# Ledger of designs, part 43: VH-VL binders against p38822r5to271

Target 1, 267 residues: p38822r5to271
Amino acid sequence: LSIGNEIKDSFKETHKWVQNNLKWLKDIEQFYRERAKLEKDYSERLSRLSAEYFNKKSSTSVPISVGDTPTTTPGSIEAAGVVAWNEILSQTDMISKDHDQLSTDFENHVANQLSGLFTKLDMTLSKINGFNNDMVNKKDNIYHELEKAKKDYDEACSTMEMARNRYTKASNDRNKKKLDEKEMEMNKCKNEYLIKINQANRTKDKYYFQDVPEVLDLLQDVNEAKTLFLNDLWLKAASVENDLGANVSKRLQAANSVVKQNKPSLN
Below, E stands for the ipSAE of ESMFold2; O stands for the ipSAE of OpenDDE; V2 stands for 0.75 times the mean of E and O plus 0.25 times the DockQ between their complexes.

## First folded at step 16 (VH-VL; framework fv_rovalpituzumab)

Design A4 (at its last look DockQ between E and O 0.57; V2 from the best seeds 0.50)
Fold by OpenDDE, look of step 16:
Structure A4 (fold): chain C 267 residues (1-267), chain A 127 residues (1-127), chain B 107 residues (1-107)
Amino acid sequence: as target 1 above (267 residues)
Amino acid sequence: QVQLVQSGAEVKKPGASVKVSCKASGYTFTNYAMNWVRQAPGQGLEWMGWINTHTGYPTYADDFKGRVTMTTDTSTSTAYMELRSLRSDDTAVYYCARDSWFGGSYKLPNYHGMDVWGQGTLVTVSS
Amino acid sequence: EIVMTQSPATLSVSPGERATLSCKASQSVSSNVVWYQQKPGQAPRLLIYGASTRATGIPARFSGSGSGTEFTLTISSLQSEDFAVYYCQQYNYWPYTFGQGTKLEIK
């Protein structure tokens, strides 16, 4: 039936559509994994850089503080500028750690969750598809039975007619008995055929008017769930990155506070 | 009766691979994801991953990525877990466990835990 | 990953008494916690899911409670067969993670 085919096609198309949307989650996952990698790399490089210059400070701090000809009192503190520089480097190192945290957050709170979400929804989708297949199979089985019943009935009819013809040609008790038997068989087959017709009709009605719509609704539910969870994860991704921003700002403020204390008279 | 039956104990050398089987019965195999969990001697439980038994699509824990392969044979209702490049710390009892994610519903499910477990497969890695 | 911390590591209780096992999550896992029982030489057995729902066939003496980061498994009156190791598991975040277990032993 054209209607049946259309409905089947509708399911397949909808299923494929949902499936594609789920696959999209994988792409998104990969994106955040790549971002995590970038943050990790940046963190490591920044950390190394800060360490390098921190070590370099040890060789330059004394000349900067006291010069070649000391003019300050022995035991005096390092020049305020050096102190400020130390703070900047320290805060830079902390910033590198903040980036490392973001990397971790992208992995744990976004990418891994996307992966899990995909798996869960994919499994759900598979079950829905399985359910649909079961319904289709049940329907098909009934139709196959119907076809069989029809064939049996047709055959019984033919056989009965043959018996009838024989009886017509030779009206004897034997032929009459045979005719009666075949007629009975025909009627039996007819009844079975009628039963199968009714069953098939009921099954068809249920499939198209109840089952298919339900399955489509389930597919819709999967898609909606995907959207909702994805939105949450996007918000989470933004949140963790905002946290980085906040942390960076905090670090810079700390450094700035020390810099502001670096007065010319203290150098 | 719903049950999972795993393959027998294995002894392997470091660097070798092991493949554990888990045969399901008493339920529709493809309706439930299959988890793999291992437990080192005297230690806790560690989730390794799970597999979509319908599509065969696996998801692995990060610690096992690249070293583990989960597969299924729907015709025999059997799940497989292969762990490669074995080392001593891989010595553990490996369990397959049915994921009760769907609880019989086709709708978006609530997770109900791993409700059916295999008997476990001891894998010993020793030189 | 989410860290599930169980306490105490070992709990000694007499038969007939109440046992209370704790599980703490490193961050909120809503109510998405499962409890398992494992006896020596056996596979884990599902007890509680959704933090407070008993699995099929689990005796009423087992109960779970909690939400967010704090979870509790309670056995109201310990039976001889209840002495085992208990694990909590979260499924709010991927990957699934287990607590280290609490051994419930006879006092």
Scores: ipSAE 0.275, ipTM 0.674, lowest interface PAE 1.8, mean pLDDT 89
Fold by ESMFold2, look of step 16:
Structure A4 (fold): chain C 267 residues (1-267), chain A 127 residues (1-127), chain B 107 residues (1-107)
Amino acid sequence: as target 1 above (267 residues)
Amino acid sequence: QVQLVQSGAEVKKPGASVKVSCKASGYTFTNYAMNWVRQAPGQGLEWMGWINTHTGYPTYADDFKGRVTMTTDTSTSTAYMELRSLRSDDTAVYYCARDSWFGGSYKLPNYHGMDVWGQGTLVTVSS
Amino acid sequence: EIVMTQSPATLSVSPGERATLSCKASQSVSSNVVWYQQKPGQAPRLLIYGASTRATGIPARFSGSGSGTEFTLTISSLQSEDFAVYYCQQYNYWPYTFGQGTKLEIK
């Protein structure tokens, strides 16, 4: 379940892999910034087109007398086709505003949030690296102290054996006193060495079976957070585009309603 | 003792640039992002951006992109902010502030604010 | 970008009384709000994070509440050193944004 126990990955390689996966977020961010720019450009061009054709009106009144009595006067007759056309232009302008909203939503709710996700997770990886360095330094310090204690014990053993050899050659009080002194120094160094062995064994067990798996689990937590938040942002991107689609459908239904009132006999 | 000590006040003309330093002490510099925040006289706080002090990767607020450069020197535990093409409305106190973002993992707190601030650097831009 | 709107702009209160400062977000920021205190000529000081958690060393008279769009900083018994400008900040959305501040002054 934990990748720290299942995968014996080097911290350095796993950290680099996660860091490279974060860089992909910058590409995705740029895509949505470019989408937002396209939608903004489209909105502006569509609004200008609608305004241009709205100003192109042909308003001409034609007297029409059909049936038994005239029912209208010149200048008061409006062609149903012109009414439908003006509605199409009005709804087209509203669609241009829908695209402007999509541009804003891509920037604020997608691209900016991808930038924030990268920025925060990049810092989280840096902090995890700091934890790893502290953990390694603590282990290395204990092993350094062990090596020092071993050296001190080896030196004390050597000086004690020299004192023993001198006492064996000349069994006097001076040589006996020296031997006793060096033996006490050796026993002190031996006890310190045994203490450092126990410390190093506990440190080794903690490092390999607890600390390394936990740090690797932290790296996987970053990758999982990236995936979860990225999925949420992709769903948000789809949601804001679906909102555009719903609004456009609403605009077109309004225009269609007016078009359906346009009867051939009055064009 | 955790401290951020900033460089002294500056007087500049429009069009010049200014570089403010922020020296950190009492903590591991590369474990915390550094924010830059400014405050115009009598006005509120404005976030300018942040730098990851470990990777050196900056993230700038949109209003400052193209005019600001944030850097660090990890050997001296110092962050720098350079603002170019100064205008009169850039007159402000500029703060560095340590970000407390600890990650998003279950083993780190999420965010405790900007917990350590520099004393501020007054930059005056006047014709 | 999320707009944080603080009210009132200035609040006049007598020492020993209760002050209530408001901060409204333009959309939900969950509980991801920080409060700062700033005295004249000084840098801001962290007071509250997570909308309601006091930072280390902050007196118990400071409390925060709220979630979503509406947040409150309450100072239950004002001391002379509490008269300052207070800022809220959201961290739910990128980028970070600050409120414009509420000045708490002696009535």
Scores: ipSAE 0.685, ipTM 0.872, lowest interface PAE 1.3, mean pLDDT 87
ESMFold2 (binder alone), look of step 16: mean pLDDT 90; pTM 0.918

Design A5 (at its last look DockQ between E and O 0.52; V2 from the best seeds 0.00; counts 0 for: pae E 5.7 > 2, SAP .514 > .496)
Fold by OpenDDE, look of step 16:
Structure A5 (fold): chain C 267 residues (1-267), chain A 127 residues (1-127), chain B 107 residues (1-107)
Amino acid sequence: as target 1 above (267 residues)
Amino acid sequence: QVQLVQSGAEVKKPGASVKVSCKASGYTFTYYAMNWVRQAPGQGLEWMGWINTHTGYPTYADDFKGRVTMTTDTSTSTAYMELRSLRSDDTAVYYCARDSWFGGSYKLPNYHGMDVWGQGTLVTVSS
Amino acid sequence: EIVMTQSPATLSVSPGERATLSCKASQSVSSNVVWYQQKPGQAPRLLIYGASTRATGIPARFSGSGSGTEFTLTISSLQSEDFAVYYCQQYRYWPYTFGQGTKLEIK
């Protein structure tokens, strides 16, 4: 899929297409920002929940461990079940932090990078457009010069004809001289016009067969760059989320280890 | 000669807004992004954001989002930075700086550098 | 965001001597580092980009090196006009962040 191999004079359309693709990056950015927000909210809520139950543990620990009328000696060990519960709550709190980290990762490593990518590519696109405009302007200037040269030549022709007519009506040295002068001027204008024609043709050819394709290739490069960097960011997004999963798994394993030690004989 | 000329020093009250101008000359204005960087007295450089001078699309640093507006006038080759809700810690010299984003290639740049700077605009926020 | 840490905060060197300034990134930024020079009362000046490429008009005594997380600005033979504050900036990750600066002063 090479943009350069398509319609050679389709810069505007291609440019617009690339521009639209860049706008898409903004949408993707927003998506990950929203995800980050969700993770943050979850983190905060989970943290509050864990804290709430940590605060309750003191009121429940003693009755569960020694009963309502404790006869056990001071310094008795908490019931194994209470220990397990504490671990679960602790790990839950850690999990909340892991989600907070994911939120941060989405913002910093994905969304912000998407924003950066957009800005870079947007500026690149603008430069490419500028380059194209310069080429167009050069072309147009030459064409304007051509038009001017044509007009000059036309006027010179007209003037020469008038001089010719005068000479035909009155064949004298004065009129002959004027005719010669005007003919010379006409020829000068003619030559200039011919030069401008050649220049215009060359410029046109260069523009359509060399410059435009080059610009289109640049647009292609932008598009390819977008794709490559976007892919990397998608992979990064997946990576940070996988890290969350790994962390969560680790936390749960830790909790489970303690739970497995909660034997009936210890309660 | 390539140069950026900024507007004069400003004194503002807290809560007010300031708009700094940066006039470019000697180069094609729309070919280079314009950065804004500030420096508090005796402190380091802080990047505020940049603006695409061709499209007019700005990108702001997170710390300034909501308070800053960057704009351009291509007809006058002038960039503007407006900072609102000024507070004392906004006292700084504000610089505009051209970004040498593309050193000869239109591809995604691997190089960055603010190669042309304005003279700076001191903004003092005091009661 | 990427944290750029410059060291030392202040470097005292005699004219004619070599000065070595360090910039460390909190994570790899490849070679996407730029160095600026700022003299008192003046705007910063671009010195090095791409970690090792001198900007136009920058004397050969200035050189940049490094990749990844460690970067160095070297002034081979200090001139009187080189005493200034130097800043590094990374542009690998958005937002672009500056170091806190190193003040190069006369010993």
Scores: ipSAE 0.463, ipTM 0.767, lowest interface PAE 1.2, mean pLDDT 90
Fold by ESMFold2, look of step 16:
Structure A5 (fold): chain C 267 residues (1-267), chain A 127 residues (1-127), chain B 107 residues (1-107)
Amino acid sequence: as target 1 above (267 residues)
Amino acid sequence: QVQLVQSGAEVKKPGASVKVSCKASGYTFTYYAMNWVRQAPGQGLEWMGWINTHTGYPTYADDFKGRVTMTTDTSTSTAYMELRSLRSDDTAVYYCARDSWFGGSYKLPNYHGMDVWGQGTLVTVSS
Amino acid sequence: EIVMTQSPATLSVSPGERATLSCKASQSVSSNVVWYQQKPGQAPRLLIYGASTRATGIPARFSGSGSGTEFTLTISSLQSEDFAVYYCQQYRYWPYTFGQGTKLEIK
């Protein structure tokens, strides 16, 4: 299906439609830049939180209770619960790095690629607009030549009519020669005018039935390229976010394994 | 007769900025994006980014974000690259290069390379 | 970002001989590779785009091949003016990246 055959739209309306579709790429780019910023900020705040709690040593523990039945062994500060807590903090810091990676991936693999895509398609659209202007200029030149040939023919007809009137009033050799001269000039102009009419008809047919449909097809090709590349970038965006999910799941599984080893007894 | 003519060599101190110009002629400036590429002495080529000459919006390589500004003046067909907070490792030749996305079929834009390069601008950063 | 790795770093070849330069991408870039030639004190010159298509005005002795991750520039019947540094560049993904270059020297 050719857009030039299907919609019968003028270049201006189709161009505007395509331009609006390209502008949407800038909105999508900005969305992913803002997503990247959110993920970066979250990563930094999460890393600071885990570091803050990892460095806390404010609690005191009673290593022993003197008497017949001591409750804990002396000097053990790495009790199983503390080991589990440190693992939770360590995995939390690793999760912060996973979010930092997602931020980087959104910026580099999605937003920057959208910026490049917009530029490439916008440049292509500019070239199509230039091609359209060239086609219109060629058509206008042919029509200008037709207008000039018609003007020249009309003037030659008027000049011949003046010579005919003079010959009708005074049928002498001088007036006959003048009439013959002006009739030859009129016939020359008529032939040139007929040639330009034929050129204009061929130009009209080419323009309306070939050139206009082709330039509209070019505009549709820009929109189709946009759609294909945008779909690829959306799939990439989903892929990098899925990678985050997989990494976070692995971090939590590692933490869970250590927590499950924290039995009510110290082993 | 397509050509890109760049501004002359510059000597700068660390911490200064430099602005390199690139004057295009022989083609429609707004039909082609403009790349900036640098090359340190004896080293390879490093892409710095490009600018959409139709809209005036640039896209920068990650290593240069925050330090580079690319602009255009369409009335003079001139692209500009400004690099701020210069360091000694910024000593390099800086090139502008026209990006050619061209073809008879528009089904997918087809890249024809950076087909026209400026002569280069040597920027020397020294104490 | 996509790392483009060229080999060898330096290639010594006699005039009239054939030179083969390699470029490897860290992940598939399809056929989206460009080759440039650079002589001392000059800007790079476009040779090949789309991995295999010669740019306008490039002699037939230059040819490119490859797809995916491995690309080759071949110069048949070397001329004295062909001794230069050659760069590959990918354009499939942000950002554009160049190989480190292969210097082609007279043996």
Scores: ipSAE 0.159, ipTM 0.612, lowest interface PAE 5.7, mean pLDDT 84
ESMFold2 (binder alone), look of step 16: mean pLDDT 90; pTM 0.924

Design A6 (at its last look DockQ between E and O 0.63; V2 from the best seeds 0.00; counts 0 for: pae O 2.9 > 2)
Fold by OpenDDE, look of step 16:
Structure A6 (fold): chain C 267 residues (1-267), chain A 127 residues (1-127), chain B 107 residues (1-107)
Amino acid sequence: as target 1 above (267 residues)
Amino acid sequence: QVQLVQSGAEVKKPGASVKVSCKASGYTFTNYAMNWVRQAPGQGLEWMGWINTHTGYPTYADDFKGRVTMTTDTSTSTAYMELRSLRSDDTAVYYCARDSWFDKSYKLPNYHGMDVWGQGTLVTVSS
Amino acid sequence: EIVMTQSPATLSVSPGERATLSCKASQSVSSNVVWYQQKPGQAPRLLIYGASTRATGIPARFSGSGSGTEFTLTISSLQSEDFAVYYCQQYSYWPYTFGQGTKLEIK
């Protein structure tokens, strides 16, 4: 599944594709930020709720335990039901904190990491693009030189031909000398042109058969890196949420243990 | 020699804007991200954001979003940071700093810190 | 975000003596810690990266150690030019965060 092996001359398209994938990381980041927000909101609301009922317990505990006209001896224990209720509320408060932790975990261990990942990959992508641009520029420069050499050669040819015509019309030593000079110049330009042709061809070959594939491989590496890191972050996201589940379960078990001790004979 | 040279000190009124420049030399400007970090008098370092010097794409710290604009001019190898709606607590020395996480292999880089810093630009916001 | 806590806030040491600066992360940051030195009126200077690797041009008397949540910058024999504020930075988690700094002053 190597991009370089599939398309050897499609840097722009591949680059764009990678860019789009990086943008996708931002969307994923936003998703987890929103989840974090939801967890935070839930945590806060649950905490407030638990606190509210904790505050109410003082007003209800005594009547429930000893009645409206207490005849119970000093030092009497709270009704087992009230004890159980207190535990439930306490564990509920703890659960709210667990949700708060999940919110934090989503932000710190997932969303922020996605942001960082994007930053790193974006810069890497830019470097790769820069490298490609350098190669393109080198190629283009050689082609520009080639064009110049061609023009020079064409002009030299024209000039030589004019000199030839003059010599043909008037065959004298002066005109002969001029013709020879122009012919020499033409040959010089010709040689230069030939050199530039060869250079241009080599450069072109290198660019398309070596440089582009290499750059595409680099893009592939970026994409693979994105995938690997993204997978890890997804697993991390699941892990932190599982931790919440485990914590919640633990809290409920604790509450249940107390509830089971709430015997009818103790009320 | 690799160096970053920043613009001179600025004095601004509350509500005004300031634009600090950072000129890079001695290296390929577009190969390194440029960070902006500020430091209030007697305080620690605070990261403001960074900019991809190749694409010009900035990323801002949350505290500065909406109030800061980072830009680059690749032709002059210069980074700019504009901070708007200035207030007194914006009084600080502002630094540009180059990341050092790229290598010649173009592989996913490891961050090695900010290895090159500008000399800093003092921005004073006072009524 | 990760909180980096440096201690002590101020460290007074005599020239020629050993200085040990601490940086603690709120959670494990592996070995992804950078140390900066900032002299009065100057920009920060990179000292250490990767918790223990000296940046280019940094004297051997500077050394970094640690992993996870505990990091240390050590100056084996303090020189007059070493009196400055030192900052640690983690780069395991985005955003990269700084410690509040430790001021190393002359005793």
Scores: ipSAE 0.062, ipTM 0.613, lowest interface PAE 2.9, mean pLDDT 88
Fold by ESMFold2, look of step 16:
Structure A6 (fold): chain C 267 residues (1-267), chain A 127 residues (1-127), chain B 107 residues (1-107)
Amino acid sequence: as target 1 above (267 residues)
Amino acid sequence: QVQLVQSGAEVKKPGASVKVSCKASGYTFTNYAMNWVRQAPGQGLEWMGWINTHTGYPTYADDFKGRVTMTTDTSTSTAYMELRSLRSDDTAVYYCARDSWFDKSYKLPNYHGMDVWGQGTLVTVSS
Amino acid sequence: EIVMTQSPATLSVSPGERATLSCKASQSVSSNVVWYQQKPGQAPRLLIYGASTRATGIPARFSGSGSGTEFTLTISSLQSEDFAVYYCQQYSYWPYTFGQGTKLEIK
């Protein structure tokens, strides 16, 4: 089992861990889309409720007068309680619009941005995986070339020794020529083997001390980017909900000021 | 040469479906996401969605969710976009466009736009 | 979502002159703007990214500037092939959004 296989497993597990953390962003996105749906539905129902009760006040009877001549009717001065009730209905409708805004803000500033974050980081992770595969394949090819060169050299040494033994047993021109040929072949293989040893050593140093740390740093960068942007989006979600709370408080204070001016003797 | 070649023009009736193909060449298909963008006659550009060509995971624009399916075939370096339940206002030219997200260095990815576009596929929806 | 508003809708300029095209974002997009050129019957062509960086193979007469909410594409010494529709696109916020386009036509 080579050191390269251990490092391939480490990248695979780290990549899987980062990928699972990215998938969590989809769950968070869905939560805020569902929050937006709830706020929209509430806004629509609250607006309809306000309109329903506003129309209900318009259907109350006005006391009738006796005779065909003009008379002063009881409705000539609007009751202070009706003024207060109309303000409550108006502020309730404004609160419905505040919830519509929160729905829009959750969609646009939170859920959509989570979708974009996942989409971009998922593609970045895919490119990092491609880079890792390329560098592993390049390293493995150099090692395979070294193994081939060693095999070729070992075979050339064996055939040269056979030719040397033949020449030692029978020192003739045929055996001398064969020995010279095999020694030349062996020297060529030796040079190729020495070249591949140097190439493999440089490749080993680059792979283990530069390439592997670099690709693992890239995986860490993806996880750091996810965390940084997710935190920003959670803070944005809190900010838009705080804005809703401030607006609702303002609406209720406006309604309260009108209610406090409602005098008991006017009802 | 880096290029995207799309399937030919289509004529469809309302309620039908259309599937547009986009074949990539000259680059590693799975290293770049693929966008789909449409353009109604005389109008601007409208983003429809994106597919991660490595994982096959699509992300759709909200207006098209439920009607669009984006897929890939990595063995042929081809992206597909299928639009269902066609309406007359779906008449448009449909483009595939390579996204340049992470197009230089893996250490600090940046965005250089949609750098390669297909020639476009006219889809006409009429009764 | 971010609205990108281009102005003018149509710009009439003579060959050899300078054209200045505007793009305004509904909120800050930093420098995350792309410009495209589209000739009739053709796909869009990438011109500028990062508000000011020319894409590979784009002539020096195209330049971009801006940050925040206002962006400008400038074409110096217009040539006949430059009369087209130009689109800006932002990429600070998801989803990507395009401006409605500025048609640059010969006067």
Scores: ipSAE 0.546, ipTM 0.802, lowest interface PAE 2.1, mean pLDDT 86
ESMFold2 (binder alone), look of step 16: mean pLDDT 90; pTM 0.920

